VH-VL binders against MLP-like protein 328 (MLP328). Designs and how they scored, part 22

Target 1, 151 residues: MLP-like protein 328 (MLP328), of Arabidopsis thaliana (Mouse-ear cress) (q9zvf3)
Amino acid sequence: MATSGTYVTEVPLKGSAEKHYKRWRSENHLFPDAIGHHIQGVTIHDGEWDSHGAIKIWNYTCDGKPEVFKERREIDDENMAVTFRGLEGHVMEQLKVYDVIFQFIQKSPDDIICKITMIWEKQNDDMPEPSNYMKFVKSLAADMDDHVLKA
Short names: E, the ipSAE of ESMFold2; O, the ipSAE of OpenDDE; V2, 0.75 times the mean of E and O plus 0.25 times the DockQ between their complexes.

## First folded at step 10 (VH-VL; framework fv_remtolumab_arm2)

Design v7 (from u2 with light chain S91T; at its last look DockQ between E and O 0.80; V2 from the best seeds 0.69)
Fold by OpenDDE, look of step 10:
Structure v7 (fold): chain C 151 residues (1-151), chain A 119 residues (1-119), chain B 107 residues (1-107)
Amino acid sequence: as target 1 above (151 residues)
Amino acid sequence: EVQLVQSGAEVKKPGSSVKVSCKASGGTFRSYAIGWVRQAPGQGLEWMGWIIPIFGTADYAQKFQGRVTITADESTTTAYMELSGLTSDDTAVYYCARYGDYWYGMDVWGQGTTVTVSS
Amino acid sequence: EIVLTQSPDFQSVTPKEKVTITCRASQSIGRYLHWYQQKPDQPPKLLIKYASQSFSGVPSRFSGSGSGTDFTLTINGLEAEDAGTYYCHQTSRLPYTFGPGTKVDIK
């Protein structure tokens, strides 16, 4: 069994990479309203909204269970990539490292892909791989599509 | 249905400390933040701090930093607020409250604990 | 910290009249503004969450609006049971803070 790894997946989306990037970079406050079945809340713990290095706390539902996640945000405007560095929460009980990167790439005038990279390391050998969390973040990207298009 | 039940009224001398408990029942304890709010007689609500049990550490308002300690016991689903160096200005009703599922509104409140500080 | 102010401090209103309470934040808080009602010798009760969403069991005469720095709680047709103090509360940024409160009395 692997003790660490990197998951990479691509989620097809519609419209503009720039609009999707903006949603994940600067419009996190819209997430509970847009995809409330996944995300129920977000707040700033340290830093400013939309700032590189800001720390945010999220309430979300994964596999039918309410969970909490604290992350440090990294912003890469050149590559339209947002990184969530895991600090604390339910997922961090099983993982020592949990970094999720969302990158938005324009493929055609009306089609984009969200490249999701998940870097992970178990707390110990008895912990499971975070495949369920990869499925979760893929769902976030996919379900946000309709809301970005309507904006 | 989630309920919060607080410990009873306290009468304290200046310079002493008080520890108020808040027992949560009927829901998931470790995933939701418990906040503490106090209200002096005839005054408004004052946010003191909060704790998210899964994190194990609390955040405090600057006014109370170094004087307040908020903890949570997951085994008993009980949150605690300890305030030291009490003065008459700390006379108030102290509330615990749970932050709800959506956008961190405080949707469930304890009944309040009256703390009276007098010489 | 984010400072919240409210207006007015006190309001005496005839039953069935419209009541408007304003809350202003010292900086933008998006929609992370909540309204509470408190009656004497009772804990506060959540009325409106996230600026405009009514909490469960709250009468339809209560409504909230606003975003950014300016928010409003409206009571369309004040009832006698609505007497109390109303507080706004922000959860955009730690430390969380409350407004000073608006007392509403019935004439």
Scores: ipSAE 0.594, ipTM 0.871, lowest interface PAE 1.1, mean pLDDT 94
Fold by ESMFold2, look of step 10:
Structure v7 (fold): chain C 151 residues (1-151), chain A 119 residues (1-119), chain B 107 residues (1-107)
Amino acid sequence: as target 1 above (151 residues)
Amino acid sequence: EVQLVQSGAEVKKPGSSVKVSCKASGGTFRSYAIGWVRQAPGQGLEWMGWIIPIFGTADYAQKFQGRVTITADESTTTAYMELSGLTSDDTAVYYCARYGDYWYGMDVWGQGTTVTVSS
Amino acid sequence: EIVLTQSPDFQSVTPKEKVTITCRASQSIGRYLHWYQQKPDQPPKLLIKYASQSFSGVPSRFSGSGSGTDFTLTINGLEAEDAGTYYCHQTSRLPYTFGPGTKVDIK
């Protein structure tokens, strides 16, 4: 059975890759207002909202259950990609590695793709693969689409 | 319905430490932050720190860094705050409080624990 | 740490009149600002969460507004039971902080 792996998916979005990237890179404080059924709170543990290397704590609902997650982010402005590296939380009880990369790619003047890459390793063979978390992050990207367009 | 019940009042000598407990009942303990807030007589509220039990580590206000330790025991659904190096300035009521389902504020408060530091 | 200030320190107000309390943050906290009421010898009680959302069971005379650095709590038509001290609290950035409080008395 696979104890580690990489999931990749693409979410079609509308508008500007730069505006979508800015939302995920720099404006996480807006997530509860925009997608509050998924994300109930985000708070800064260390750094700033837009800092490479910042640590943030997220309160969210996944599969109908409240969860918390602490991550350190890595910012790659050249590729419009932000990586959320898992540090602590419900996810980390199942996984010893959980890194999620959101990359925003302009395909045409009004069409973009959010490429989501999830790098993971299980804590042990008894743990499930993190397909539920991939579904969750895909939903975040999809549901944020209209809110970025309105901004 | 979540309730928080704190340990009883304490009288302490300067230089000692105090450990206040906060027993949570109802709701999910491990996923929700428990904060600690104190209030000296006639003074305002001071945020001391918090813990989200599943993280196992706490975050503290700078004023208390190095003197305060906040812990949580999931098996007893109890959070603890220990303050060391007590002085008369530490005489206060100490509250625990839970942040709600959404981190929009502390919606459930303990009854408070009076700690008196006297020579 | 984010410093919160409140104004005024103290108000003595005739019943049924309006009370306005301001909270100012040293840096932007979005809408992560909450208001508490504390009566003597009691724990604080949450009144307003997320700048403007009324907490369950809070009378409609209480309202909150603001975002960023400037926030207001309004009591529109003060009642006797509203006497107490009001605190703002931010949860945008750890460590969290409280404002110094505003005491409201009935004339």
Scores: ipSAE 0.722, ipTM 0.894, lowest interface PAE 1.5, mean pLDDT 92
ESMFold2 (binder alone), look of step 10: mean pLDDT 93; pTM 0.949

## First folded at step 11 (VH-VL; framework fv_remtolumab_arm2)

Design w1 (from v4 with heavy chain Y104S; at its last look DockQ between E and O 0.70; V2 from the best seeds 0.00; counts 0 for: pae O 2.3 > 2)
Fold by ESMFold2, look of step 11:
Structure w1 (fold): chain C 151 residues (1-151), chain A 119 residues (1-119), chain B 107 residues (1-107)
Amino acid sequence: as target 1 above (151 residues)
Amino acid sequence: EVQLVQSGAEVKKPGSSVKVSCKASGGTFRSYAIGWVRQAPGQGLEWMGWIIPIFGTADYAQKFQGRVTITADESTTTAYMELSGLTSDDTAVYYCARYGDYWSGMDVWGQGTTVTVSS
Amino acid sequence: EIVLTQSPDFQSVTPKEKVTITCRASQSISRYLHWYQQKPDQPPKLLIKYASQSFSGVPSRFSGSGSGTDFTLTINGLEAEDAGTYYCHQSSRLPYTFGPGTKVDIK
């Protein structure tokens, strides 16, 4: 089993890359209403909802278990990418590096992809690879699709 | 069901400190935030700060920054709040409370700990 | 810090009448607004979470509404046991804050 690595996947979505990007970049307060079976809460620790370098705390359900996660985000408007850099939480007990990049790419007028890149490093050899977390974040992107389309 | 039991009432002199304990039972401890709220006689509620035990670090209201320390011990499922540099203005009932799912507010409250600062 | 204000400060209400309490936030807090009831010499009790969701065991006469900056707690048909002080609380941004409270007495 690898001690560090990078997972990459693509999630097909509909509509505008800009609208999807805005949701992930600036509108995390809408996540509980949109995908509440996954995300139960998001609160601002530092900065604003739309700030580069902001710190947010997430309350979510992964594999039927409540978890919490604290992240600092990096905004890349030119590439319509937002990076969630793991700081603390259940995931950080398993991983000392956990960075998830959501990039929104327009493929045609009505079709986009969300390219999800997960950069990770285990806390120690006994920890599992974070495949369950990759599955989780893929579900977030897929399930958010309909709610962005309605906007 | 989750229950929070706090340490007993204390009488303190100005300039000293107080440390209030909050023992949690009947549920998961490490994943849920424990907040601290105080109420001076005849006054409203003041949020002091919180800790999510798995994080190990706390966040504080600006008013108490530098005077309050909030900690959690997972092995005893106990949270602590220590307030230093006490004055008579710190006379209050101090509550611990747990945040529920959904960031749904404080759904379980301790019984309160009366702290009286008097010389 | 996000400032919460409440109106009115005090309200004396005839039994069976409707009570309305408002809470205003200094900036948008989406639906991250919660309501508590406190009776003398007791800890607060959660009534409404996430703006409009009733907490377990709360009588149906209590309801909440609003989002963004303006929120309302309603008691439809006040009962004697409802006398007390009501607080709003935001969990949108740390540090969290409470409103100053609204005292409700029975006429």
Scores: ipSAE 0.598, ipTM 0.877, lowest interface PAE 2.1, mean pLDDT 92
Fold by OpenDDE, look of step 11:
Structure w1 (fold): chain C 151 residues (1-151), chain A 119 residues (1-119), chain B 107 residues (1-107)
Amino acid sequence: as target 1 above (151 residues)
Amino acid sequence: EVQLVQSGAEVKKPGSSVKVSCKASGGTFRSYAIGWVRQAPGQGLEWMGWIIPIFGTADYAQKFQGRVTITADESTTTAYMELSGLTSDDTAVYYCARYGDYWSGMDVWGQGTTVTVSS
Amino acid sequence: EIVLTQSPDFQSVTPKEKVTITCRASQSISRYLHWYQQKPDQPPKLLIKYASQSFSGVPSRFSGSGSGTDFTLTINGLEAEDAGTYYCHQSSRLPYTFGPGTKVDIK
């Protein structure tokens, strides 16, 4: 079993890369209403809601279990990429490194892809690989599609 | 049903410290934030700080920074609030409360602990 | 920190009358505004969360509205047991803060 790694996947989405990027960059407060079965809430711990370096705390449901996640946000407007740097929470009990990058790329006038990169390192060799978390974040991107389109 | 039970009333001298406990039962503990709110006689509610047990660290209102310490013991599902350098202005009822969600209101409250500071 | 104000400070109301309490935030807090009821010698009780969502067990006569900086708590048909002090509370950003409270008495 690997002790560290990088998962990469592409999720096909509809509409505008800019709109999807805006949702993840600056409209996190809409997540509970949009995809409440995944995200139950989010709050600012430090910084401003749409600022680079801001610290946010999330409550979410993964594999039927309520969990908590604290992350530091990085914003790359040039590449329409948002990075969640894991700091604390349930996932960080098994992972020393947990960074998730969402990048939105326009492919055609009506089609985009969300490139998801997950960089991870186990706390120790006894911890499981975070494949379930990759599945989780993929589902977040996919399920947000309909809500972005309706906006 | 989730319940919070606080320690008993305290009478303290100026300059001393007080530590109030808040025992949680009937639910999970480590993932739910525990906040502390005080109320001076005849006054409004004042947010002091909170702790998320899984994180192990607390956040405080600026007014109490350096004077208050909030901790949590997961093994006993008990939160603590310690306030030092007490003055008569610290005379109040101190409440612990659980946040259903960190961004929501406090949905479960302790019964309150009266702290009286007098010479 | 975000400062909350309330209006009015106090009101005496005849039973069955409509009661309106307002809360204003010093900056936008979206819908992260909650309402509490407190009776003498009791801890506060959550009434409304997220500006307009009734908490479990709260009578239907209580309702909340608003977004951004201006919020309203309404009691449609005040009951005698509704006497107490009502507080708004924001959870948009730390440190969380309370309004000064509005005392409601029954005539």
Scores: ipSAE 0.322, ipTM 0.797, lowest interface PAE 2.3, mean pLDDT 94
ESMFold2 (binder alone), look of step 11: mean pLDDT 92; pTM 0.945

Design w2 (from v4 with heavy chain Y104H; at its last look DockQ between E and O 0.81; V2 from the best seeds 0.00; counts 0 for: pae O 3.4 > 2)
Fold by OpenDDE, look of step 11:
Structure w2 (fold): chain C 151 residues (1-151), chain A 119 residues (1-119), chain B 107 residues (1-107)
Amino acid sequence: as target 1 above (151 residues)
Amino acid sequence: EVQLVQSGAEVKKPGSSVKVSCKASGGTFRSYAIGWVRQAPGQGLEWMGWIIPIFGTADYAQKFQGRVTITADESTTTAYMELSGLTSDDTAVYYCARYGDYWHGMDVWGQGTTVTVSS
Amino acid sequence: EIVLTQSPDFQSVTPKEKVTITCRASQSISRYLHWYQQKPDQPPKLLIKYASQSFSGVPSRFSGSGSGTDFTLTINGLEAEDAGTYYCHQSSRLPYTFGPGTKVDIK
């Protein structure tokens, strides 16, 4: 019933926060190979692959449906946080605002958490809340764990 | 099976414009990019631009910027390429092609449209 | 833009021989490199996607390798029907670009 909101969740992961942050910050080209059941493609539209402000386009599968997403990337190296600001795509037909932040925090020598923040605003009152997209991005973080550990 | 069917051959005068259509059938349209590639007689392939229908806007190679317009009509699942200010150098076969995934190349091609520019 | 070069420009090959075509990028494109085959009066056909993945229906004699800036298309045992021009194509960075092509003839 809400027209806007902020979802926050923590995903437990293994290993190094730095390695996970590097994967999401600078190694997006590995995503199709690592988690191909979620991500099928990515391309740089503007800027450099690992640059702040870069624009990328993604092919992905959410709830069994192929979708497209264009986002502007923000990089915060000090806090090991990556922000995906939604610009265009299937999700943006429902949402006026769609920003997803991944922050990686070291908790112990072998354990980290990925703090995911999703800021959203509906296009109109008839649109559904994006709980399914929060579930989707959580699964991305979780499934990437094994691949980061093997690297 | 996904198919792309293009409009017929065109003969144009210098300075005029040409608009080629590309009808997609047999699959989804709005989520897959449609690219345009041309080939002059005896020459290689040249990427012109592409459009992702759901986005509604196109990207172009710099060589054609300001002279080419690529559009897409989701209701008819048809993409268009319009090229203005034609010269003899624009004589070529023009292809539309689908990007199934952006990092997987162009997997489905139209049959090509011959455009001849002559005075 | 990213410039692609190919080598050789042309080669004439006896059937059943091995054919090797190289493609070099002016900067790293990871594995966003694809190979096409084109025969006279036909549109190009996708052979290899993402450097080394064979497209559906492509004979096993075709294979691709490479990453970064250097890529190779290999035909193990050239068949007469393989005569044509082969192009590499990058989809790493807009604008997307093609190599100049390599023409393969059958002796």
Scores: ipSAE 0.117, ipTM 0.730, lowest interface PAE 3.4, mean pLDDT 93
Fold by ESMFold2, look of step 11:
Structure w2 (fold): chain C 151 residues (1-151), chain A 119 residues (1-119), chain B 107 residues (1-107)
Amino acid sequence: as target 1 above (151 residues)
Amino acid sequence: EVQLVQSGAEVKKPGSSVKVSCKASGGTFRSYAIGWVRQAPGQGLEWMGWIIPIFGTADYAQKFQGRVTITADESTTTAYMELSGLTSDDTAVYYCARYGDYWHGMDVWGQGTTVTVSS
Amino acid sequence: EIVLTQSPDFQSVTPKEKVTITCRASQSISRYLHWYQQKPDQPPKLLIKYASQSFSGVPSRFSGSGSGTDFTLTINGLEAEDAGTYYCHQSSRLPYTFGPGTKVDIK
């Protein structure tokens, strides 16, 4: 089994890549209203909601279990990508490196994809690969789609 | 069902420190933030800081930065708040409280610990 | 730090009448505003979470509204047991803060 790796997936979404990107880049405060069955809360530790380098703390449910996660984000407006770099939390007990990149790409006037890249490294060889977390973040992107469209 | 039980009342001299314990029972401890809030006699509530036990580090209000230390011990499901350099202005009831699943407010409160600072 | 202010400082209200308490934030806190009731010599109790969601067991006469910087707690049909002090609390950004409180007495 691999000790480190990179997972990549694409989630088909509808509408505007710019609107989806704005939600993930700048509007995380809306996540509990939009996908509250996954994300119960987000709070600012450092910076602002839309700041490059901001630190945020997330409270969420993964596989029916409450978890918490602290991340620093990196914003890449040129590519409409936001990176969540893992700092602390349940995930970081299993992983030494956990970076998740959400990139929004317009494919046609009403069709976009969210390309999700997860860069990871296990704390040690006994830890599982983070396939459950990839499934989780994929579901966040998919479930957010309808809420962005409803606006 | 989650309960928070705090240590007993204390009388302290100016310049000393106090350490208040907050024992959690029922439910999961490590994933829930424990906040500390104090209230001087006849005054409002002051947020002092919090800890999420799995993080192992705390965050503090500016007013208390440098004087307060908040810790958590997962093995005993107990959070602690230590306040140093006490003055008479620190006479208050000190509460611990747990943030709920949604981080939407403190849904469980300890009974409070009265700390009196007097010479 | 985000400063919360409350209005009024004090209200004396006839039973069965309406109480309105306002909380204002120094910057947007979206819907991360929570309301607590505190009676003398007791810990606070959570009433309303996330601006408008009633906490479990809270009577329906209590409701909350608002987003951004302006929030309201309403008690429609005040009862004697509702006397106490009401605090707003924000959890949008650390460090968290409380409002100064609004004392409600029954006439």
Scores: ipSAE 0.710, ipTM 0.899, lowest interface PAE 1.5, mean pLDDT 93
ESMFold2 (binder alone), look of step 11: mean pLDDT 93; pTM 0.948

Design w3 (from v4 with heavy chain W103K Y104W; at its last look DockQ between E and O 0.84; V2 from the best seeds 0.82)
Fold by ESMFold2, look of step 13:
Structure w3 (fold): chain C 151 residues (1-151), chain A 119 residues (1-119), chain B 107 residues (1-107)
Amino acid sequence: as target 1 above (151 residues)
Amino acid sequence: EVQLVQSGAEVKKPGSSVKVSCKASGGTFRSYAIGWVRQAPGQGLEWMGWIIPIFGTADYAQKFQGRVTITADESTTTAYMELSGLTSDDTAVYYCARYGDYKWGMDVWGQGTTVTVSS
Amino acid sequence: EIVLTQSPDFQSVTPKEKVTITCRASQSISRYLHWYQQKPDQPPKLLIKYASQSFSGVPSRFSGSGSGTDFTLTINGLEAEDAGTYYCHQSSRLPYTFGPGTKVDIK
């Protein structure tokens, strides 16, 4: 029997929702330079850096352990949201559904919220809930904040 | 720390297949991509494809699509490259190499396997 | 596929001189470019990763620079043991590719 759920959290960030959205939507190649302690590499499997439906492979460190992840993305410019839909990787050994939505919402001229929605389903009832992965993606958003505001 | 040891030299007839093994030791196997690169005599390096063992599927350069199969066996920490339909143009040294955890450079190389295709 | 070109094809250089090798990509590869040195009958050896980061054990005379489509490998003060063929390699987009190589000979 599958166990599933949805986590939602908000990460307060500074600056422009549009600039933050652009980073996550179109500029993943900059992640290793910005937050290299989390993300060590991103490569294009299919599509372009800014393409809806593109497939990318990420290598990252989560809880001190190197992992690899393959995702197909969906771009929703109307809502400034990008969805990373899990295809393969360490996460997919625990989960048969792992979709992470990053939405950027301007709250005031200098303050934004990154709303992170994680939709998940366990491979089986013995697998842990993905709270560690939610903590990880929150830290990505938080730590990227300082690097979006620089010229 | 990490070492890659390849199978020995092969002499093959045109139209046959060759399967080269690449045994990894000294590190985790499943999380790191193993790439295959060949070099014909006097020629440059040619990327053939790769596999990330935990993914279970491989990606190939277009030139080799349909003729090459790359696999990985986690229980023996061994990657394999099989090339079919051999011709004399496939005479080359075949290398396996591991991609590192940072920005995908090939940081560990096998010693190479010479494959000679002659009639 | 991303095409990498290298210049020059061949360079004959006296010891202690500066060697410059360029690599150009057919589209932007950010900083996902790596340099390898290969001597006859040996496997390639990683020299520079991520455009400019020296790999472990590589002498300081080797350096890399560039981003986007234009990259340079520099050997500042060439030594006799540096003779060989140098290749650039991109890991920005699958399928990955190599440049055609630059042979460096010592006079």
Scores: ipSAE 0.738, ipTM 0.901, lowest interface PAE 1.3, mean pLDDT 92
Fold by OpenDDE, look of step 13:
Structure w3 (fold): chain C 151 residues (1-151), chain A 119 residues (1-119), chain B 107 residues (1-107)
Amino acid sequence: as target 1 above (151 residues)
Amino acid sequence: EVQLVQSGAEVKKPGSSVKVSCKASGGTFRSYAIGWVRQAPGQGLEWMGWIIPIFGTADYAQKFQGRVTITADESTTTAYMELSGLTSDDTAVYYCARYGDYKWGMDVWGQGTTVTVSS
Amino acid sequence: EIVLTQSPDFQSVTPKEKVTITCRASQSISRYLHWYQQKPDQPPKLLIKYASQSFSGVPSRFSGSGSGTDFTLTINGLEAEDAGTYYCHQSSRLPYTFGPGTKVDIK
């Protein structure tokens, strides 16, 4: 099995890439309301909600288990991409590197795609590949769609 | 049902340190932060800091930075708050409380530990 | 840090009357505002979580509202057992902070 890798997937979404990007870039505080079955809480450790380099802590449910995640945010407005740099948490017990990038691309007036890139490296050879976390983040992007459209 | 049980009352001399324990039972421990809040006599609630056990490191209010140490022992599901350089201003009831998640605030509280600092 | 203020500081209320307590944040905290009730010689108890959600076991006469910087705790029909001090608390940004408290007495 691989000790490191990069997962890439595309999630089809509706509406405006700008609206979706805004949600993930600047409106993380809405996540518990929008997708509460995935995200139960988020708090600012350092920085501002919409600031590059901000550190946030998340409560979430993955595979039916409550977990916590600390990340440093990177913002790329030019490409409408948001990067979550993993720092601490349950996933980081398994992975030394865990970076997730959400990029929103307009395909047509009413259709967009969310390109998700997950860069990962195991803590050691005995750890599993993070395929379950890729499934998790895909579900986040997909389930946020309806909430963004209704906003 | 999740419960938090704190250690007993403490009487300390100025300049000394106090370490209060908070035993959690009836639920998960690693994923939920334990916060510490104190209340001086007749005063309001003051947030001191917290720890998320899985992180192993704590965050503190600026007022207590360098003087407070919050730790957690996952094996015993116990959180600790140690405050050094005690003065009479540190006389207070100290509470531990659990953040079920950051959305809900502190939903479970310990019974409190009275710390008295006097010469 | 985020500074929370409350108003009023104190109020004495006749039973069955409506009580309103306001909490204001120095900056937006979305809905990450919680209300606690504390009685003498007791730890605080969570009443309202996330601005408007009642905690388990809390009487229906207690309600919360607000978002951003302005929040309100309402007691519709104050009962004698509701005497105590009420605190707002934010969990939006570290360090977390409390309001100064509002003492509610029964006439």
Scores: ipSAE 0.901, ipTM 0.946, lowest interface PAE 0.5, mean pLDDT 96
ESMFold2, look of step 11: ipSAE 0.696; ipTM 0.895
ESMFold2 (binder alone), look of step 11: mean pLDDT 93; pTM 0.951
OpenDDE, look of step 11: ipSAE 0.869; ipTM 0.938
ESMFold2 (binder alone), look of step 13: mean pLDDT 93; pTM 0.949

